# VH-VL binders against o27280: the designs that were tried, part 283

Target 1, 266 residues: o27280
Amino acid sequence: MDSMNVPEVLEIKRIVEESESVKTFIFSWDFRREVRPGQFVMVWDFRDEKPMSVSLIDPVRSEIGISIRRVGEFTDRVHGLSEGDLLGIRGPYGRGFELMGRDILLVGGGIGMAPLAALADEATARGMRVDALVAARTADELLFLDRLEAAGVNISTCTDDGSCGFKGFAHERLLTLEENHDMAAVCGPEPMMFQVMRILDERDVPAQLSLERYMKCAVGICGQCCLDDTGFRVCAEGPVFWSQELSRVREFGRYRRDPAGRRVPW
Key: E = the ipSAE of ESMFold2; O = the ipSAE of OpenDDE; V2 = 0.75 times the mean of E and O plus 0.25 times the DockQ between their complexes.

## First folded at step 12 (VH-VL)

Design Yc14 (framework fv_marstacimab; at its last look DockQ between E and O 0.86; V2 from the best seeds 0.00; counts 0 for: pae E 2.3 > 2)
Fold by ESMFold2, look of step 12:
Structure Yc14 (fold): chain C 266 residues (1-266), chain A 118 residues (1-118), chain B 112 residues (1-112)
Amino acid sequence: as target 1 above (266 residues)
Amino acid sequence: EVQLLESGGGLVQPGGSLRLSCAASGFTFRDYAMSWVRQAPGKGLEWVSAISGRGGSTYYADSVKGRFTISRDNSKNTLYLQMNSLRAEDTAVYYCARKSHYGSFDYWGQGTMVTVSS
Amino acid sequence: QSVLTQPPSVSGAPGQRVTISCTGSSSNIGWGYDVHWYQQLPGTAPKLLIYGNTNRPSGVPDRFSGSKSGTSASLAITGLQAEDEADYYCQSYDWSLSGSKVFGGGTKLTVL
């Protein structure tokens, strides 16, 4: 039996407070189960189970980190835990990012920087030049800046309210950045990702984007994470897609579906 | 002052090969994606190929895939187009064009004529 | 086979206002991709005239303007001058094509 399909109960080894609303929970991890940047895990608090991005992959210390934003009842309960408390983890699942070329642009909005922080570590370890555009609504929601700087990443910031860096949306800041890259990786609110993808398509920069959809099984059998028009399952064929794959998807950037399957606007 | 200067055009028989060059100056060449755009005599513009600023990604129109290869040498500020298995329908003026960060072709060379005789 | 449709020709007298249309579809202009415009004087290379739907590069007079709505775009020229006689091309991105960069068929503007 592959432990990937059944939650493994793990002890919280460390907790890093990334911001007022985001914590990273660090676990010992057996890397016989390989983890790639852009893959996700299902986190079980013994009452409910939610998909979460892996933000730290450290085979040397045998550790992974999972960054969780406090946004509701499940995440409030998890944020109330301490070192030594237990969580169930199953996975990893999904298709991660692929690196190409010698430079990469990361564009992250809010908690979307979590998988990109893991990717930045891999890219810099390969000797790639890494530029990151880090976006949030306010300065205190900008994530992983110290970690990215320590890794040698060249950081640009933007905030909706102008409290740090460029005042405005990530795609507006992107238009003022002068450099062209071999590839890009994008993760954040889907409206942001749509606008960023449009610009990157037009610049001839190949892009990979990480999507979020409602998930139940995480192994591709329930259909809850399907994208309209293609039948792509975010948990199986994604969560990371090339921009060419997403170009065919009518719903991308237009609407999303609630747990009951109804269309709702972004 | 941005300048793009194409060379290497000429007359070639069907099935033959040519290599086009484009010398760039007046800007940081490695920061810009570059394209080839062609125009058959008396006809409109057709995009042919593109390459990323650092050269790690290439793109081709369906009409030229497998026959044309775009490349660049950033140490020489030069863009290339290797054209193999040429056909009569490849006859055109070939322009070197810079891709702006807004997605437009903001600077163009003078063009070089490629004629594939029947 | 032009993915973006332009009228083949347009004419106007000096001082007149002229528009050139560029009609696309849901896979290009209608998806949200920008439209760019180029002017090509006889015997010369194209020159960027409008980018990002509405923006003028340095050196382009303000009598040139662009707009986009739905699946279509327009180039307007006011105060028409003899030097405006040229071919005009719109250009966008189309996700349904493997090459993805598409030009309109071109519009020949004749100044009467």
Scores: ipSAE 0.576, ipTM 0.820, lowest interface PAE 2.3, mean pLDDT 89
Fold by OpenDDE, look of step 12:
Structure Yc14 (fold): chain C 266 residues (1-266), chain A 118 residues (1-118), chain B 112 residues (1-112)
Amino acid sequence: as target 1 above (266 residues)
Amino acid sequence: EVQLLESGGGLVQPGGSLRLSCAASGFTFRDYAMSWVRQAPGKGLEWVSAISGRGGSTYYADSVKGRFTISRDNSKNTLYLQMNSLRAEDTAVYYCARKSHYGSFDYWGQGTMVTVSS
Amino acid sequence: QSVLTQPPSVSGAPGQRVTISCTGSSSNIGWGYDVHWYQQLPGTAPKLLIYGNTNRPSGVPDRFSGSKSGTSASLAITGLQAEDEADYYCQSYDWSLSGSKVFGGGTKLTVL
C-alpha cells in the first residue's frame, strides 16, 4: 500500500462554527500533496473512519478545511474535539471537479455546499463568474454565505420553510432563473441533485455532480460504494460525476445502499 | 417584443458550404441559449445544434457533427451556423429558436430555406 | 423513425375533444425529462404550445392541456375549433443520444 493510505496524525489548527450542526476543522497541509475541490479525505478519530469532503484549500496559509455535519456517533465525537486535538487524515481521494468556460453555476444543498465552497474559491481565483444557488431546510442551515460573498460569488438562497430567500427547493428556484451558464457543479441531497440535473440537461448546461455513498476503503477495493448497473465506484470513479455518467446509473436519485448493502429509498 | 430573423439560406451543391445567421432582438441575448432546428420539406422537426448563452458550450446532433459549427456574437445579438460538406439530406428550412428557462423553444424565427442539389 | 412516437394524424369535429399521444422511452420521457408541445400552422414556424409537461404560455387557451405519465405524454384539445387545424410536435431530451433534444414525428390534426 502507498504511504498515502496511512493516516497522518494532524493537529486541529482551528475550528470554525459554520452552523449549529456544521463545523469546519482546519489543518496544516503540505501542498506537495495535491488536493482538488471535489476530492475527499478519510478522517480517523482512532476509533472509526469516515469520508469527508474538503471544503477549504488555502495554499497561502498552507491549510485545508474539512466541514463535518453532526449526524451520528462518529461526528458527535469529532464535534466534541477542540483546537489542538488530533485526528488522522488520509488522502485525498477521488475525482474532483473540472472547471471550464467563463462562468459557473453552483447548486448546493446543506452540507453539499462544502466541496462547492472550495470550488468557488478556485473558480473566482481563475477569474470566472460564479453564481451560487445555496439551499437549506432553514435559514440557520445555510452554509458559507459570508465566505462566498467575500469571494465575489453571486448568491441566491432558498429554504424549505421560506425563512430566507426563495421558499421552496433548489430545483424550483432554478426554474425561475433565466441565465445560462457554461457549466454547473451540484452537490446536496440526491433527490435535489436529480431534479437539478434534469433541468440543467434540458438547458444544455454541462453539469458535474458530487455523490455521497457509504465508503469503507476509499481506494476502490472493497466495492461498498459501487453503483448499480454501471459498476462505478464512488470513491474511485467519483465522487464527482458528469451528468451523462449519472444518467446511466439507475439508482441515482431513487435509492441507495446502506452499510449492510440493502436498498433504502431516499 | 422578442424577434428572431434568419438569413443566409439558398441553393448550394453537394459538398458546398453555407453560413446561416439569426438576428435577435427584444431580449438580453447573452442570457439565453440558442438552437437551430430544421425541417425538411413535408417532414417533421429535427434539432440540429445548441449553444449556451455565453458561447462556452456547444452541442450537435449526430447527423451534423463534424460538419456544422454553431457560434454566436453577443455584441451583435447574432447566432450563426456554419454548414460545411453539405448533403442532399441537409435540405430543409432552418429555424433559429430561443431556449426558455424550461429548456423548451419559446420563440422561433420564420426560418430560412437551404437547398442542397446538384 | 423519430425518437418520440406520435400518431401521424388525428381528426375531430368542432367542439369535440381530441388527444395526441407522445410515446418515449426510459432514456427520455421515462427518465424524467420534461415534455414540450408545439403547434405549427400551415406555412408558418412552430409555436410553443405547452412547456414543462403541463404549462401554457401566455396567449394559449386553456382548452389546450398537457400531461405526462411513465414513458408517455399527451396533448389534449377540448372544444376543438377550425383554427386548431395544424401539425403538433412533442419534444423532450434524451441522454442516450449525447444529450440531444428530440422531437416526435408530428401529428396532423384535421378539423372536420
Scores: ipSAE 0.344, ipTM 0.764, lowest interface PAE 2.2, mean pLDDT 93
ESMFold2 (binder alone), look of step 12: mean pLDDT 93; pTM 0.946

Design Yc15 (framework fv_marstacimab; at its last look DockQ between E and O 0.02; V2 from the best seeds 0.00; counts 0 for: pae O 6.5 > 2, placed apart)
Fold by OpenDDE, look of step 12:
Structure Yc15 (fold): chain C 266 residues (1-266), chain A 118 residues (1-118), chain B 112 residues (1-112)
Amino acid sequence: as target 1 above (266 residues)
Amino acid sequence: EVQLLESGGGLVQPGGSLRLSCAASGFTFRDYAMSWVRQAPGKGLEWVSAISGRGGSTYYADSVKGRFTISRDNSKNTLYLQMNSLRAEDTAVYYCARKSHYGSFDYWGQGTMVTVSS
Amino acid sequence: QSVLTQPPSVSGAPGQRVTISCTGSSSNIGWGYDVHWYQQLPGTAPKLLIYGNTNRPSGVPDRFSGSKSGTSASLAITGLQAEDEADYYCQSYDSSLYGSKVFGGGTKLTVL
């Protein structure tokens, strides 16, 4: 257990450009260390450390992938790296997704599709029917479509500007759906997830949602990722939560904490 | 340039078997799901079967379930359709088609004719 | 007896605007699955015309456009040309048929 908390210096094996702002970094992985869709790793560039979702789990090639969106100084530095460069990786951490039933609905927005892409691979491998609602602001920001199609996922797209698929937000599209799945997995902007969860709850569809919060230790000690009022730690009890759990979380869909612990509205 | 070339069509008696092949080129074959779509003479398009890029998932129309088997050999860039217990209503031009990342069929072969007749 | 319903035929004169409807149900178009359109010229294989409800592949003229609302989709062709005479098919996915791709019955477009 101590060994998993020490960053392992790994070479970037391959970089996949998913979009203008998103890259997937692929590493060799020893699968004696189990990793599940929905779990995250801490990425260390020898200056700073950030949590990143695992987006690819490939036991055949002995590889994992982490998808990173360029959003700040840390990610900007990482995006400047090349194949062969080094990063520190520790983990995996957190609670991943659980699969059940015959069919599953994936609802993802933007970079939120990262953990869902990994989940899609597992679900299809198990013979489940996978329907995915993939949302983004524009067509060019839709992620992992090629990979999802290759896996046999049935895709429905949604874009804010209507450049592809449904014009509007994911929850708006979901309202037009009449079929219920055995379960749903959701990840994306928290306002999106909040609306999607409400709809799914009204329809009695079991749902799991992956949250993103400021995270420091990743091992449930520092408390930086604690959620009001439950005291849930995103890194320990999450990042994947059932809708019933999130119904108890006051801040969900409403605000988050910044690195200084201040409330920041969504 | 993406190319799909079907082969294996021909005349067969009811209850007989036939195996179709589709040779793919011009793209990374394993990265795309593939489908068979057929068209009876003078009729519309009917989806028959699909297979994921790595071959882990297969799908069939009810009309062919239990009789047809879709498979692929990624080392040979080839898609297959094993057709058993053929019926007259299976008579059609059979197309292999690549699934795009949007879920459409973005490339089609020219098709191979299968005729089931006594 | 296709899952998606199209008019069997439409016609128009050169330069005119024609529309081809594709009517589905709550288990396909109404569920929210994307609709795609194909053009099949006489004696040829189908060609992708519209994907993701509204998008044109490279090489498809902008006089072709797609739309979707509720349980229906529509293909519009403006500035009709003689070369547009063909069969047109809509395509989607149906959850009630255990993950089947479904096509419309096809529409024969005649240019007068």
Scores: ipSAE 0.020, ipTM 0.536, lowest interface PAE 6.5, mean pLDDT 92
Fold by ESMFold2, look of step 12:
Structure Yc15 (fold): chain C 266 residues (1-266), chain A 118 residues (1-118), chain B 112 residues (1-112)
Amino acid sequence: as target 1 above (266 residues)
Amino acid sequence: EVQLLESGGGLVQPGGSLRLSCAASGFTFRDYAMSWVRQAPGKGLEWVSAISGRGGSTYYADSVKGRFTISRDNSKNTLYLQMNSLRAEDTAVYYCARKSHYGSFDYWGQGTMVTVSS
Amino acid sequence: QSVLTQPPSVSGAPGQRVTISCTGSSSNIGWGYDVHWYQQLPGTAPKLLIYGNTNRPSGVPDRFSGSKSGTSASLAITGLQAEDEADYYCQSYDSSLYGSKVFGGGTKLTVL
């Protein structure tokens, strides 16, 4: 069993309250285990284990940050923890984002901005121009705006209720922009990602999109994270896929599978 | 205000080469993907090639892959199509077209004629 | 053979309504990609007529309208006028030909 497959029990070093529903948990991290934006870790609370995207990668301070939205029993328990409490971390797993060219568009919905915030840090460190379209239901749920601004990212916002920026969905805001980029990186609700991918395809902007699927093993053995039509495993060949790869995936944006394997609509 | 002006068409022998240019004005050129679209005499429209606004990604119809190269110079607001190993079926009017933010071709040049004949 | 299928010709008398179909597949229109329409008057370059399935650019009269359903799209022209005599093309994106823009074969509209 590789060291990546055994949880390391780590102390929560710092907790940042990003919003009413989102916290970032920061851990000391040995960067001999390299972490790339778009990769995920399995977070173990000694009862259950869930995949979470890395939102902060700081080799200088030897820190990794994991942003978690409170949405259910597991995340409720984790949100109840304090600095000094313990969590198990195994990973990183999966294929991260690949940067190309000199300018990039980030499109993030809700917690989907977490891996994109990590990518923005890497892109700006490389001297790339970074534009970000940050979407949420309400202004209070827009994530990482101050961090992105401090990094020199050009931010556009949209909210479903119009409380900040453009009123509407991310893909609707994107249609009002007359700019083109070398690439895009997209993460958020899958219906949003499907609509954004469609627009980017039609604009000839290559895109990488980060998918979420049910996971158990995280190393490609159990088959729980497979995509219909291709056999791609989100935990091994993804979670980040190029739009060309997703063009072959019938289920993308149309349905998902529950833990029992049944098709359910998004 | 938006203007697209193609040039460089002409008569060429099979196997020959030709370079098309498209001068763009009246808009921020680097913000728009551009395409070449051709139309053989008496025939319909056929997309040939596309390039992203920043020039980082290029796309080709299967019929021209390996023979044509699209490029752009954003400092000169100019789109190019290098056409090599020309064949009779490449005979067409070649249009320069701008890609809108909705993915449509919203502005077209007048076209330049390329004739491939022995 | 065009990826998108249009009738080769349609005709109508002045004042009438005509429709032009554009039939695709699950990899283009049925995938969810938009359909755009172009008008090409004799001896001229194509002109954008409808974009994003239903939208008209400034200057295009509201007697031109577009729709999309399933794997097909349609262009409707009401109040047909002599100057509408032209070739009409639909255009979309095809996921199985990643990066490819696809046109219909074109429809010649004759005003009788």
Scores: ipSAE 0.647, ipTM 0.850, lowest interface PAE 2.0, mean pLDDT 89
ESMFold2 (binder alone), look of step 12: mean pLDDT 91; pTM 0.933

Design Yc16 (framework fv_marstacimab; at its last fold request DockQ between E and O 0.76; V2 from the best seeds 0.77)
Fold by ESMFold2, look of step 12:
Structure Yc16 (fold): chain C 266 residues (1-266), chain A 118 residues (1-118), chain B 112 residues (1-112)
Amino acid sequence: as target 1 above (266 residues)
Amino acid sequence: EVQLLESGGGLVQPGGSLRLSCAASGFTFRDYAMSWVRQAPGKGLEWVSAISGRGGSTYYADSVKGRFTISRDNSKNTLYLQMNSLRAEDTAVYYCARKSNYGSFDYWGQGTMVTVSS
Amino acid sequence: QSVLTQPPSVSGAPGQRVTISCTGSSSNIGWGYDVHWYQQLPGTAPKLLIYGNTNRPSGVPDRFSGSKSGTSASLAITGLQAEDEADYYCQSYDSSLSGSKVFGGGTKLTVL
């Protein structure tokens, strides 16, 4: 029986350039290790290891895709790799999304659309109606639009600069969308998620939100993934949380902590 | 022109059952979450139950959980509240209310009176 | 008492200003949830008066205004008129209650 705590070295099968700053790395995957939307993996480049969300889950082709935004030294090195190069993959870890009802609203900001793209595929395969609100700073940073359209997802866009769709924040666009949904799934910058959660709670839409900032250790050992008020470990009890769980967390959407533990505004 | 019309209220003995209906018109019914809100005579407003636009998610106040069932039929533009195991404290005017995008109750029916009395 | 606290009554003469407070907690207004206000004229259904803390629906005069600060909200009525005599309710979401949607206890406004 395979161990999920030992990295498997896998060959990069394909690379998809999603934007100037985001690439999806596709690997062959043995689905005896089940992967669910909202779970994450640890990606190891033989020097360092970082958590990344799974954006493609394809049991028919025996493939997974991992979307990685170039933000620093580790991700710069990974973006420099080619098809045929090797990466270590450990996982999957964490609690994935739960689907219910007849329709779902996805609200994604930037790279947060990655786990939501995987969820959209599962939801459409189950016959659910899927609406997606895709947010970014600029039009060039809107992710997965063609893939979502091909899957039959109804897309609304917003950009901070107004270059595509609604000009403004995701929660402002959400207030102009009149359709109510059976559930929602949210992933993106934590300040965006806080505002979106507030609106969804008030609209009687049960929401699941995927927290990114606390996904460092993957196995619950380091304590960095713990939330301030509840002791929830993002890597063990999350990264996907129900809005009711997050409503008890004082720090959610309010502040983050620097390496010294000091409170820093979002 | 949004209109909500409740019906099905009446006098019921404790332990009895009653089904309320709310006929909706003037808007795309399936796009809106709906709620029941009640008001006992001379008292304030109390939220009772909510249902999502497509009917896949339901919520209940603790005071009615397990006894009341909210449902909707989007082909008939009708909201329902099945009330079982009724108690004297369930005596109230029951309002059908539409949930807005901002989370407010933006349209209300005129209400239907439910009296639970021995 | 209700989760959101309102004074049981307020009064004012025609033309005056009155305010109605709505005091909540960290699990509702203080968490960041919006406050909505409803007017209920005697013998009628409630009517939305203010939503999203400060917004007026079409047809609501600008002499009605809402505000929110910290864990509390306020409804202000200026230029008080006899027709304003009604019950007023604030409403918010409360994350600590399984029911989640909470109303204030109501405030009876009497126009003298």
Scores: ipSAE 0.688, ipTM 0.871, lowest interface PAE 1.6, mean pLDDT 89
Fold by OpenDDE, fold request of step 13:
Order: sequence, then structure tokens, then C-alpha cells
Structure Yc16 (fold): chain C 266 residues (1-266), chain A 118 residues (1-118), chain B 112 residues (1-112)
Amino acid sequence: as target 1 above (266 residues)
Amino acid sequence: EVQLLESGGGLVQPGGSLRLSCAASGFTFRDYAMSWVRQAPGKGLEWVSAISGRGGSTYYADSVKGRFTISRDNSKNTLYLQMNSLRAEDTAVYYCARKSNYGSFDYWGQGTMVTVSS
Amino acid sequence: QSVLTQPPSVSGAPGQRVTISCTGSSSNIGWGYDVHWYQQLPGTAPKLLIYGNTNRPSGVPDRFSGSKSGTSASLAITGLQAEDEADYYCQSYDSSLSGSKVFGGGTKLTVL
């Protein structure tokens, strides 16, 4: 078996409190194993395993970061860990973001900003102009603002309650922005991504979107993350998809399948 | 005030070539995708081609793929349409149109007539 | 043969309400892409009439309204006036045609 599929037991080097519900766990990483923004790793706490996007890629410090939102039993356990504790990490897996052009728009909602933060670093390092629309329900849930600002990203915020920036949803804020970009990268709640994709398509802006689905194997064999009609496996053909690909996915923005395979509306 | 002014239309023989231009003013040209839309005499509107604001992405209707090339010079605020291998069915008024934030064509030029005839 | 289907013609008397339908499919209107409407007076360039399904640009009277449901959209004109006689086109985006912008075949509105 490929060593890539065997979890490496890694020590949590640092923990960054991003918000009340989000922590970034930093690990030493051997960059002989390439990792790209938009790819994910499987995080194993020796009881369960979950896919998590890479939110930090730092070849200089030989570190990667994984941002995890506290949303359930697994993440509750992980959030209870301390620096020096161990986690199993295998990967990276999936297709990451591709950068093109000179100007990029990032549109992220909540924890969806995790992979986009990594992408922002790469884009900025390449000398690209990066604009980011960061969305959250409330101001205290906006992620990575200081990090993005430090990287030279032009930030626009929007919150559902208007506690910071534009009051409303990301797609509504997007409609108020006059400037278009060479490409866009989108990650967040799927209903948000659906609307954002619609607008970007209509504006002739190439867009990539990162999907989140229940997955088990991460290697395209179990089918748990298979998207209806297309047969796309989020872990193999994704999680990053071009808008043209997602336009063929009936369930996109409409429903998802739970661990039992049942259709669940967003 | 947003203004779009097409030029370059005229009479050309089948198989010939023609280059259309659209001069834009009154807005930040590079921030907006632009399109060409044509209308044959007595017929409806047909989208022909589009180009992103920075020019990195181009799109074509199947009817013109391989024959037409859309381009832009943002330093000159000008949109172009190079038309090669022209056919009689390409005869139309060609409009330059700006893509709005909502994906609509919010501004149109007055059009330039292209006639392909032997 | 247009991707979006419109009636070739509609007519109404002054003061009446007329409706122009625009029927698409699951790859355009039905997918969720917005519908826009244009008015074209004889011998003139098209003018944006409705954008984003229901929005009116400045200068467009409120007697013009747009709606969208399922795979179809509709343009309604109340209080029909003589100057409303024109061709009307719906427009959307179609994901199945490699990012094509699609127009309806157009509807000629005659004011009787």
C-alpha cells in the first residue's frame, strides 16, 4: 500500500484560536509531500477520521495548518486537545485550486475561508492581486481577517446581522462590487456557493468552488462522497471543482446525502 | 456617462475577413466583461462572443467558433472582433455590449452593419 | 430554434395588461440563472428593461415587471401605451452551451 494512505502520527505543534468555535492546529510537515490549497487531509483522533481542508501551508517553517470548526462529537474531542498531543494525518488528497491570471477573488463563508486562506497566501506570494469577500453570520465568526490583511489581501466583509461590513449574504455583497477578476475561488455554505457561482458565471468570471461532502476512504473507492448524476467523487475529482463541472451536478446547492445515503436539504 | 461606439463594419465577400472595433468610455473598462451580439436583418438577437474584463477568458457561440476572435486592449478602452472566413449568414448588425454586475447587458452601442455578399 | 422560447407576437389595447413568456430549461432558467429583458424599438439598439428577474433600471416605468418561476420567466406590461410597441427579448445564461449567453427568439408587441 502507498505510504500516503497510512496516517502519520503527528504532534500538535501549536494551536491558534481563530474564533470561539474554530481552532487551527499546526503540524510539522515534510514538504517532500506536496500539498496545495484546496486539498484536504484525513484527520484521525484514533477513534474516528474526518476530512479537513488545509488552511496553512508554510514551506519556510515546514508547517501546515488545519482549521477545524467545533460542530460535533469528533471535533469536540479534537478541540479538547492541547499542544503536544497527537493526531493521525494522512494525505493530502483531492484536487486543489488552480491559480490563473493576475487578479483573484476569494469568496468564503465561515469555515470555508480555511482553504481560501491558504490560497490567498499562495496567490500573494505569486504577486497576484487578491481580493477577499469574507462572510459570516456575525462579526465574531469572521475568520482569518488579520492574517489576510497581513498578506496584503484586500478584504471586504459581510455578516448576516450587519455586525461587521455589509449587512447581508455574500452573493448580495458581490452584486455591489463593480470590479471583476481573472478568476474566483469560493468555499462556504453550499447555498452561498450556489448563488455566488451563479453570479460569477453570469459575469464571465471563471470560478472554482470547494465542496464539502461526507466521505470515508478519501481515495475514490467507497463512493460515499459521490455526487448524483455525474458520478463525481468529491475526494477524487474534487473537492475543488470548476463551475462548469458543478453546473452538471443536480444536487449542488440543493441537497446533500447524509451518512446513511439519504437526501438532506440544505 | 457610459458610451460604446462600434466601427469597422462594411461589405465583404464570402471567405473574406473583417475587424470590428468598439470604443468604450465612461467606466473602468478592464473591470467589465464585454460581448458582441448580432442581429440579422429582420431577425432576433444572437450572442456571438464574450471576453472577460482582463481578457483572460473568451467565449464563443458555436456558430462562430474557429472563425471569430474576440480581444480587447484595456489601455485603449477598445473591444475587437476579428471575423475570418465570413459567410452570408454572418450578415448582421453587430452590437457591442457591456456585461453588468447582474450579468445583463446594461449598455449597448448603436451597432455596425456587416454585409457578406458575393 | 432559440434556446429560450418566446411567443412570436402579442397584442393588446391601450390600458390593458399584456404578458410575454420566456420558457427555458434546466440548464438555464431552471438551473437558477437570472433572466433579463430587453426592449428594442424599431431601428434602434436594444435597451435593458429588466435585470435580475425583477429589477428595473432607472428610467424604466413601474408598469414593466418581471418574474421567474421554474424554467420560465415572464414580462408583464400594465397600462399598455402606444410607445410600448416594440420587440422584446429575454436573455439568460446556459451552462450546457459552454457558458453561452442565450436569447429568446423575441416577441413583437403590437398596440392595437
Scores: ipSAE 0.907, ipTM 0.945, lowest interface PAE 0.5, mean pLDDT 95
ESMFold2 (binder alone), look of step 12: mean pLDDT 92; pTM 0.942
OpenDDE, look of step 12: ipSAE 0.727; ipTM 0.882
ESMFold2, fold request of step 13: ipSAE 0.634, 0.596, 0.613; ipTM 0.840, 0.830, 0.837
ESMFold2 (binder alone), fold request of step 13: mean pLDDT 92, 92, 92; pTM 0.938, 0.942, 0.940
OpenDDE, fold request of step 13: ipSAE 0.905, 0.896; ipTM 0.945, 0.939

